# Designs tried in a protein design chat: VHH binders against Iron-regulated protein A (irpA). Part 14

Target 1, 312 residues: Iron-regulated protein A (irpA), of Synechococcus elongatus (p12608)
Amino acid sequence: LITNQTIQGFVDQVVVPSYVSVAAGATQLEQALQTYQQAPTAANLEAARQAWRVARDRWEQTECFAFGPADSEGFDGAMDTWPIDRQGLKTAAAQPVEQREDSRKGFHAIEELLFAATEPTLSDRQHLVILATDLTKQAQGLVTRWQQASDQPAYRSVLLSAGSTDSAYPTLNAAGTEIVQGLVDSLSEVASEKIGGPLETQEPDRFESFVSRNTLSDLRNNWTGAWNVYRGQRSDGVAAGSLQQRLQQQHPVIAQQLDQQFATARQALWAIPEPIETNLASPRGKVAVLTAQTAIAAVSDTLERQVLPLVQ

## First folded at step 21 (VHH; from e3 with T30E)

Design h2
Fold by ESMFold2, look of step 21:
Structure h2 (fold): chain B 312 residues (1-312), chain A 119 residues (1-119)
Amino acid sequence: as target 1 above (312 residues)
Amino acid sequence: EVQLVESGGGLVQPGGSLRLSCAASGFTFEAYAMYWVRQAPGKGLEWVSEISGSGTSTKYPDSVKGRFTISRDNAKNTLYLQMNSLRPEDTAVYYCAKYRRYPSHFDVRGQGTLVTVSS
């Protein structure tokens, strides 16, 4: 099912452009926070908050391919650890960011200071710039690890050499397994933990981006990232050699089911009223959230039970 | 299916050494950082060591730094922990783990391997 074209499209049309987009978003967030630090107006605060949401959107589209450098070199932990250590973050301003635990930096550390009910203090604004500079460094480092060789090959090259005995992916199916497993893991996590956790506990602050009220956007971007990987490109249409196209050609009943399940999950996610964090308070909102949970779980289940065996 | 199988634990006197192993399967081992964590009786999980996917970067808490060495053999899909100068406070069940991001935690899959440091 998986060809060289499949892997190249995944890397060159989805993964690398996504990480480049994240680095650009992190840079824009850093610049907005520098401006806010220098001129702490309400307009500059709102611009910084919007820049965080843009960078967050881009990051959340990368969730289903957080293997390789994102995991193996700790970039995901440095950028996206949740929950944060709220107590330690409050006292961490004297600690150099490169010496901090992951729970005291990254997107959610910035979120805590930037979106808290109390407007950021002078100390908070200085701290926010430090955190955003580190986030930019991590995001740029991740791009570098995918695109440039150093003491290790560029990860693009690792995936494009799948089938060579000295690659981390000694067969095309090994690379295919990683791609499909990433989809399964991301979507099952969305259904069972990101949505399911808050519903089971009835605790709205279990939603990942509760502080900023950004969780629904996170979930929609998780879906979008999975959809892009499945189709092999970030633009509309179906990429030649993509997982979707290969399934349409070789397993059309599975492809038809999966296409419909993706569409149903999208419709359910986009039907949830903003913000998701308040939907636990109303029966209509709860039904919308449960409907989305079920629809996303169905996509993950089909990928795991019917697609994953085809690449193993 | 991800499987992690720990081995190499046992009873050792203070000052002794042990080498733990973790056999990994069901995923591309070198694409992921790996961790050792431990659980002393009646306590929660404690991070003990971290190694990057390539094996070139390692981290330790101060409590074990200089005494423990994490390593990996990516050709054999195996993670190791060399434990020297063992102390009674090192007594615990040791687990190897992957990182999971929501909530951020160590993904413990195996039964662990018991290390008992006692005279």
Scores: ipSAE 0.694, ipTM 0.874, lowest interface PAE 1.4, mean pLDDT 92
Fold by ESMFold2 at other seeds, last read:
Structure h2 (fold): chain B 312 residues (1-312), chain A 119 residues (1-119)
Amino acid sequence: as target 1 above (312 residues)
Amino acid sequence: EVQLVESGGGLVQPGGSLRLSCAASGFTFEAYAMYWVRQAPGKGLEWVSEISGSGTSTKYPDSVKGRFTISRDNAKNTLYLQMNSLRPEDTAVYYCAKYRRYPSHFDVRGQGTLVTVSS
C-alpha cells in the first residue's frame, strides 16, 4: 500500500510545510508579545492573544506526526506539555528557560500567563517574552531537524530512505506503519483523552485549552491535521500517491468507509457550539460533544483495525 | 502492535547492582525517547530516567542520579537500566515506557520487572 511517492508526499506536502507554518506562527507570537511588553495596551494584548491562537492552530495540525525529532529530541515536550505546573511557573520567572522542566514552558505556560487573568502583570509580560522566544527556538529547531543534516541526518532523509537497511525504516511498510500509527494515536487521543477526560470528570477545566477557551479549535485542527495526512496534502483535493488514493485503488470499501467517517467526524466536531468548555452544562451541549467523540473514535478504529494491518 | 518487555529484576542486597533490559518491538524504536519508571507497592509511578532517541541525551531525578545509568542499543531495539548502589527504597516494579502526549504521562505496556533490595 505504501510507496516512495506516499512517503515523499507525506514529508514534503504535509510534515515540513506544517512545521514551517508553526515556526512562522511562533515568530509572530514572539513579536506580538515583545510589542505588548513595550506598549501594554488592550489592543496589543488582544493581538498577542490572537497570535497565540494562530500559532496554536498550526501546531495542533502536527499532532499526528509527533514522532522522530518531535519525540526523540524532546521538542513536543518542550512546546506542548500539559498539564503545566502553575505554581512552579509563577515562581520560575527567574529560572533560565533552558533549565526548566517541560511543565514550566511551552504553549500552555504562555497560555496561562497570557489568558488566565484579565490582563498579565508587568512581571508576566517580561516572562511571556522569554517563553515565546524559547517556543520560537523549539519550532525553528524542529524545521531544522527535518530539513538539515548535522551530526544526525535530516529526518526528511531518514523517511525518504525507507526500504534501505541504512534507514530507521528498513522497509516501506515500516514508514507506512509510522504514518498510520500516528493517525491512530492522534485521533484516539482526541476521543479518549481530550474529549473523554472532561466528559468523565464533568470538569470544564479538564479541557486542554480551557484557560484560553481554545480547546474546540485544537480539536478541529487535530482533525484537519489527520485529514491532511490521509489526503497527502494541505490543500483541497487528494494527492497522488497519498494514503487516501492508495486505499481508493487497492481497498475501495475501506477507503469509502474512512472517507465517510472523516466527513461525519468533521460535521460533528464543527457542530459543537463555541466554547466547548461550556457544553458540559446542558444536555444539548453534552450530546454534541458525545456525538463528536464517537465520530472521531470511529475514524481511529477503522485506521487501527483495517488500515494498520495493511502496512504491517 | 507496540510491545515493551522488561527483564532482569530480582533480589539483591543493599549496595548491590542490577541491570534491567527492555525489549521493544512494533514501532521504530529510535524515533522515540524512552523512559524507565518504577512503582513501589501502593505508590504511584515515579520517573527514574530518560534517554533521547539517538541515545546522546540522558536525564535523571536527584533520587537516582549518579547511581543509575540508562542506555539503549537501537540496532537491537533494547533499552537498559544499570542500577548501582541499590538501596531498600529502590524496591519497586520497574517499567520501560514511551511518553504519551495528552495528558503528558508514561505509556507503560509491559508487566514490569520486580527489583527487591533486601538483606
Scores: ipSAE 0.643, ipTM 0.853, lowest interface PAE 1.7, mean pLDDT 92
Fold by ESMFold2 at other seeds, look of step 22:
Structure h2 (fold): chain B 312 residues (1-312), chain A 119 residues (1-119)
Amino acid sequence: as target 1 above (312 residues)
Amino acid sequence: EVQLVESGGGLVQPGGSLRLSCAASGFTFEAYAMYWVRQAPGKGLEWVSEISGSGTSTKYPDSVKGRFTISRDNAKNTLYLQMNSLRPEDTAVYYCAKYRRYPSHFDVRGQGTLVTVSS
């Protein structure tokens, strides 16, 4: 099922452009926070909050390929640890960010200082710039680790050499397993943890981006990231050699089922009223959230039970 | 299917040494950072060490720094913990783990290996 074209498309059409997009978003967030710190107007605060949402959107589209450097070199932890240490974050303002635990930096640390109060304090505004500078460094580091060799090969090269005896992926199917497992893990986490946790406990602050009321956008971007990987590109259409195209050619019944399940999950996620955090309070909102949970789980189940065996 | 199998625990006297092993399967081992965590009787999980996927970066809490050494052999899909100068407070079940991102926590899969440090 998995070919060289499949792997190359995954890396060059989805993964690398996605990480480049994240780095650009982090840079824009850093600039917006610098502007806000220097001129703390309501307009600049709103621009900084919007820049955070844009960077967050881009980051959340990368969740299903958070293997390699994102995991192996700690970038995901530095950028996206949740929950954060709220108490420690406030007292850490003067400490060098490179000495901090992951629970005191990254997207959710920025989220806390930027969104929790009506207006950040002077100290918070200074701290936000420090945090955003580090986020930009981490996002750029991820791009570098995928695109450039140093004392380690570029991770692009690791995946594109799949099938060679020197690769971490000694067969094409090993790379295919990583790609499909990434989809399964991301979507099952969305269903069972990101949605399932708050639903089970009925605690809205269990939603990952409760502080900014951004959780529904996170979930929609998780779906979009998985959809992009499945189709082999970030734009409309189906890329040549993509997982979707290969399944259409070799296993059309599975492909038809997956195509429908992705569409059903999209409909359910986009039917949830904003913000998802307030929808736990009503029966109608709970039904919408449960419907989305079930639809996402169905995609993950089909990938795990029917597609994974084809690449192992 | 991710599997992590710990071994190498046992009974040692204070000041002694042990080497723990963790056999990994079901995933591309070097694509992931690996961790040792431990659980003393009646306590929660405590992070003990971390190693990057390539093995070039390691981290330790102050409680074990200088006494414990994490390493990995990516060709054999095996993680190690060399424990020296063992103390009674090191008594625990030791687990190897991957990191799980939501909520952020250590993904413990094995039965662990018991280390007992006593006279």
Scores: ipSAE 0.670, ipTM 0.865, lowest interface PAE 1.6, mean pLDDT 92
Fold by ESMFold2, fold request of step 24:
Structure h2 (fold): chain B 312 residues (1-312), chain A 119 residues (1-119)
Amino acid sequence: as target 1 above (312 residues)
Amino acid sequence: EVQLVESGGGLVQPGGSLRLSCAASGFTFEAYAMYWVRQAPGKGLEWVSEISGSGTSTKYPDSVKGRFTISRDNAKNTLYLQMNSLRPEDTAVYYCAKYRRYPSHFDVRGQGTLVTVSS
């Protein structure tokens, strides 16, 4: 099922452009926070908050390929650790950011200082710039690790060498397993943990981006990232050699089922009223959230039970 | 299915040494950072060490720094922990783990290996 074209499209049309987009978003967030620090107007606060949401949107589309450098070199931890240490964050300004625990930096540390109060304090505004500069460094570092060789090969090259006996992916199916497992893990986490946890505990604070009320956008971007990986590109259509196209050619019943399940999950997820964090309080909201949970789980289940065996 | 199998534990006198191993399967080992964690009787999990996927970066808490060394052999899908200058407070079941993103915590899969440091 998995070909060299499949792997190259995944890397060159989805992964690398997505990480480049994240780095651009992080840079814009850093610039907006610098502007806000220098001129702390309501308009500049709103611009900084919007820049955070844009960078977050882009990052959340990368969740289903958080293997390789994102995991193996700690970029995901540095950028996206949740929960944060709120008390330690308040006292951390004297600690160099590169020496901090992951729970005192990254997207959710910035979220806390930027959104938790009506407006950040002067100290918070200074701290936000430090955090955003580090986030930009991490996002750019992740792009570099995928695109550029150093004492380690570019991760693009690691994946494109799949099928070589000396590769981390000694067969095409090993690379295919990583790609499909990434989809399974991301979507199952959305259903069971990101949605399921708050639903089961009835604790809205367990929604990942509760502080900014951004959780529904996060979930929609998780779906979009998975959809892009499945289709092999970020634009409309179906990429040549993509997982979707290969399944349409070789296993059309599975492909039709997945296409329908992705569409059903999208419809359910976009039908949830904003913000998801308040939906726990009403029967209508709970039904919408449960419907989306079930539909997303169905996609993950089909990928795990029907597609994953085809690449092993 | 991710599988992690720990071994190498035993009874050791204070000041002694042990080397733990973790055999990994079901995932591309090199693509992931790996961790050692431990659980003393009646206590929760405590982080002990971290190693990057390539093996080029390691981290330790102050309680074990200078005494423990994490390493990995990616060709053999095996993680190691060399424990020197062992103390009674190191007595615990030791587990190897992957990072799990949500919530951020250690994904422990094996039965662990018991290390007992006692006179």
Scores: ipSAE 0.684, ipTM 0.874, lowest interface PAE 1.5, mean pLDDT 92

Design h2
Fold by ESMFold2, last read:
Structure h2 (fold): chain B 312 residues (1-312), chain A 119 residues (1-119)
Amino acid sequence: as target 1 above (312 residues)
Amino acid sequence: EVQLVESGGGLVQPGGSLRLSCAASGFTFEAYAMYWVRQAPGKGLEWVSEISGSGTSTKYPDSVKGRFTISRDNAKNTLYLQMNSLRPEDTAVYYCAKYRRYPSHFDVRGQGTLVTVSS
């Protein structure tokens, strides 16, 4: 099922462009926070908040390929640890960011300082720039690790060498397993934890981006990232050699089922009224959330039960 | 299926040494950072060590720094913990783990290996 073209498209059409987009978003967030620190107007605060949402949107589309450097070199932890240590974050302003535990930096640390109060304090504004500078360094570092060789090969090269006995992926199917498992893990986490956790506990605070009210956008971007990996590209259409195209050719019944399940999940997710955090309070809101949970789980279940065995 | 199988525990006197192993399968081992965590009787999980996928970066809490050494052999899909100068407070079940993102925590899969420092 998995070919060299499949792997190359995944890396060059989805993974690398996605990480480049994240780094660009992090840079814009850093600049917006520098401007806000220098001129703390309401307009500059809103610009910084919007820059955070843009960078977050881009990051959330990368969830299903958080293997390799994102995990192995700690970039995911540094950028996206949740929950954060809220008390420790308040006392950490003087601590060098490179010495901090992951629970005191990254997207959710920035979220706390930027969104929790009506206005960040002077100390918060200084701290936000420190955090955003680190986020930018991490995002750029992740791009570098995928694109450039140093003491280790570029991760692009690691995946494109799949099938060599010297590669981390000694067969094409080993790389295919990583790609499909990433889809399964991301979508099952959305259904069981990101939606399921708050729904089970009836605690709106259990939603990942409760502080900014950005959780629904996170979930929609998780779906978009998975959809892009499945189709092998970030633009509309179906990439040649993509998982979707290969399934259409070799297992058309599975492909048709997956295409329908992705579409049903999208429809359900986009039907949830914003913000998702208030939907636990009403019967209609709960039904919308539960419908999306079930639809996303169906995609993950088909990938796990019917697609994953084809690459193992 | 991700499998992590710990071994090498046992009874050892204070000041002694043990070497723990973790056999990994079901995933591309070197694509992931790996961790040792431990659970003393009646206590929660405590982080003990972290190693990057390449093995070139390691981290330790102050309680074990200088006494414990994490390492990995990516060709054998095996993680190790060399424990020297063992103390009674090191008595615990030791687990190897992967990182899981939501909520951020250690993904413990094996039965662990018991280390008892006594006598």
Scores: ipSAE 0.717, ipTM 0.885, lowest interface PAE 1.3, mean pLDDT 93
Fold by ESMFold2 at other seeds, last read:
Structure h2 (fold): chain B 312 residues (1-312), chain A 119 residues (1-119)
Amino acid sequence: as target 1 above (312 residues)
Amino acid sequence: EVQLVESGGGLVQPGGSLRLSCAASGFTFEAYAMYWVRQAPGKGLEWVSEISGSGTSTKYPDSVKGRFTISRDNAKNTLYLQMNSLRPEDTAVYYCAKYRRYPSHFDVRGQGTLVTVSS
C-alpha cells in the first residue's frame, strides 16, 4: 500500500510545509508581542491574542506527525506541554528560558500570561516576549531538523530512505506504520481525551485551551491535519500516491468508508458552537460535543482496525 | 501493540550496582525520546532519567545525577539504566516509558522491574 511516492508526498507536501507554517506563525506572534510590549494598547493586545490563535492553529495541524524530532528531540514538550505549572510560571521570570522545565514555557505558558487576565501586567508583557522568542526558536529548530543535515541526517532524508537497511524505517511498511499510527493516535486522543475527558468529568476547564477558549479551533485543526495527511497534501484534492489514493486503488470499500467518516467528523466538529468550553452547560451543547466525539472516534477506529494492518 | 519489557532488577547491598534493560517493540524506537521512572512503595511515579532518540542528550534529577546513566541501543531497540552507588531510597519498581502529550505524562506499559537496596 505504501510507496516511495506516498512517503515523499507526506513529507514534502504535508509535514515540512506545516512546520514552516508554524515557524512563520510563531515569528508573527513574537513580533505582535514585541509591538504590544512597546505600545500596550487594547488594539495591540487583541493583535497579539489573534497572532497566538493563528500560530496555535498551525501547530495543531501537526499533531498527527509528532514523531521524530518533535518527540525524540523534545520540541513538542518545549512548545506544547499541558498542563502548565501556573505558580512556577509566575516565579520563573528570572530563570533563563533554556533552563526551564517544559511546564513553564511554550504555547500554554504564553496562553496563560496573554489571556488569563483582562490584560497582562508590565512584567507579563516582558515575560511574553521572552517566551515567544523561545517558541520561535523551537519552531525554527523543528524546520531545521526536518530539512537540514547536521550531526544527524535531516528527518526528511530518514523517511525518504525508507526501505534501506540503514534507515530508521527499514521497510516502506515501517514508514507507513508511523504515518497511519500518527493518524490513529491523534484522532483517538481527540475523541477519548480532548473531548472525552471534559465530557466524563463535566469540568469545562479540562478542555486543553480553556484559558483562551481556543479548544474548538484546536480540535478542528487536529481534524484538518489528519485530513491533510490522509490526502497527501494541504490543498484541495487528492495527491498522487497519497494514502487516500492508494486505498482508493487497492481497498476501495475502506477508502469510501474513510472518506465518508472524515466528512461526517468535519460536519460534526464545525457544528459545535464556539466556544466548546461552554457547551457542557446545555443539553444541545452536550449533544453537539457527543456527536463530534463519536464521529472522530469512528475515523480513528477504521484507521486502526482496517488500515493499520495493511501497513504492518 | 507498543510493548516495553523491563528486566535486570534484584536485591543489592547499599553501594552496589545494577543494570536495567528495557526491550521495546511495536514502534520505531529511535523516533522517540525514552524515559526511566520509578515507584517507591506507597509513592507516586518519580522521573529518573531521559534520553533523546539519538542518544546524544540525557537528563537526570539531582537525586540520581552522577550515579545513574541512561543509554540506548537503537539497533537492538533496547533502553538501559546503569545504576551505581545504590542507596536504600533507590528501592522501587523501575519502568521505562514513552512520553504522552495529553495530558503530558509518562506512558508506562510494562510490569516494571523491582530494585531492592538492602543489607
Scores: ipSAE 0.705, ipTM 0.881, lowest interface PAE 1.4, mean pLDDT 92
Fold by ESMFold2, look of step 23:
Structure h2 (fold): chain B 312 residues (1-312), chain A 119 residues (1-119)
Amino acid sequence: as target 1 above (312 residues)
Amino acid sequence: EVQLVESGGGLVQPGGSLRLSCAASGFTFEAYAMYWVRQAPGKGLEWVSEISGSGTSTKYPDSVKGRFTISRDNAKNTLYLQMNSLRPEDTAVYYCAKYRRYPSHFDVRGQGTLVTVSS
């Protein structure tokens, strides 16, 4: 099922452009926070908050390919650890960011300082710039690890050489397994943990981005990232050699089911009204959230039970 | 399916050494950082070491730094923990794990291997 064209499209049309987009968003967030620190007006605060949401949107579309450098070299942990250590974050203001635990930096550390209070303090504004500079460095480092060789090969090269002795992926199917498993893991995590956790406990503040009220956007971007990987591109349409196209050619009943399940999950996620956190308070709100949870789980289940065996 | 199988635990005197192993299968081992975690009787899960996918970067909490060494053999899909200068407070079930991103926690899959440090 998986060809060289499949892998190249995944890397060159989805993964690398997505990480470049994240790095650009992180840079814009850093600039907005520098401006806010220098001139702490309400307009500059709102611009910084919007820059965080934009960078967050881009990052959340990368969830289903958080293998390789994102995991193996700790970029995901440095950028996206949740929950954060709120008390430790306050006491870490003088601590060099290079020496910090992951729970005291990254997107959610920035979120806490930027959104939790009506207005960040002077100390918070200085701290925010430090955190954003590190986030930018991590995001740029992740791009570099995929695109450029150093004492390790570029991860693009590792994937594109699948089936050779020079790759961590000894067969095309090993690379295919990584791609499909990434989809399964991301979507099951959305259903079971990101939605399921708050739903089970009935505690709205257990939603990942409760502090900024950004959780629904996170979930929608997780869906978008998975959809992009399935289609093999970030724009509309279906990429040649993509997982979707290969399934349409070789297993059209599975492809039809997945296409429908993705569409149903999208409709359910986009039907949830803001804020998702208050939807747990009523039976109708719970039904909307449960419907989205079930639809996302169905995509993951089909990928795991029907597609994963085709690449193993 | 991801499988992690721990071995090498046992009863040892304080000051002794043990080497733990973790056999991994069902995923591209080298693409992931790996972790050892432990659970002492009546306590929660505690992180004790981390190693990057290539094996070139390692991290330890202060409680074990200098006494424990994490390593991996990517050709054998095997993770190791060399434990030296063992203390009674190191008594725990030891697990190898992958990182799970949400909530951030360790994905424990195996039965673990019991280490008892007692005189």
Scores: ipSAE 0.670, ipTM 0.864, lowest interface PAE 1.5, mean pLDDT 92
Fold by ESMFold2, fold request of step 24:
Structure h2 (fold): chain B 312 residues (1-312), chain A 119 residues (1-119)
Amino acid sequence: as target 1 above (312 residues)
Amino acid sequence: EVQLVESGGGLVQPGGSLRLSCAASGFTFEAYAMYWVRQAPGKGLEWVSEISGSGTSTKYPDSVKGRFTISRDNAKNTLYLQMNSLRPEDTAVYYCAKYRRYPSHFDVRGQGTLVTVSS
């Protein structure tokens, strides 16, 4: 099922462009926070908040391929650890950011300071710039690790050399397994943990981006990232050699089922009233959340039960 | 399915040494950072070491720094912990782990290997 074209499209049409987009978003967030620090107006605060949401959207579309450098070199931990250490974050401003534990930096540390009920103080604004500079460094580092060789090969090269003894992926199916497992893991985490946790506890502040009210956007971007990987591109249509196209050619009943399940999950996710954090308080909101949970789990179950065996 | 199988624990005197192993399967080992964590009787999990996917970057808490050395052999899908100058407070069940992202925590999959440091 998995060909060299499948892997190349995944890397060059989805993964690398997504990480480049994240780095650009992080850079714009850093610039917006520098401007806010210099001129702390309501307009500049809102611009910084919007820049955070844009960078966050782009980052959340990468969750289904958080293997390789994102994990192996700690970029995901540095950028996206949740929950944060709220006590330690307040005292960490004097600590060099490169020496901080992951729970005192990244997207959620910025979120805590930037979206708090009271406006950021002078000290908060200085701290936000430090945090955003580090986020930009991490995002750019992740791009570099995929595109440039150093004491390790560029991760693009690792995937594109699948099938050789010099790759972490000694067969095309090993690379295919990583790609499909990434989809399974991301979507099952959305269903079981990101939605399931708050639904089980009935505690709205268990939603990941509760402080900014951005959790629904996060979930929709997780779906979008998975959809892009499945289709082999970030734009509309179906990429040549993509997982979707290969399934359409070789296993059309599975492909049709999976296409329908992705569509059902999208409709359910986009039907949840914003913000998701208030939906635990009403029967209609709970039904919308449960419907999305079930639909996303169905996609993950089909990928795991019917697609993974085809790449093993 | 991800499998992590720990071995190498045992009874050792204070000041002694042990080498723990963790056999990994079911995932592309070098694509992931790996961790050792431990659980003393009646306590929660405590992080004791971290190693990058390539094996070139390592981290330790102050409680074990200079005494413990994490390493990995990516060709054998195996993680190691060399423990020297062992102390009674190092007594615990030791687990190897991957990191889970939501919520952020150590993903312990194996039964662990018991290390007892006692006279």
Scores: ipSAE 0.685, ipTM 0.876, lowest interface PAE 1.5, mean pLDDT 92

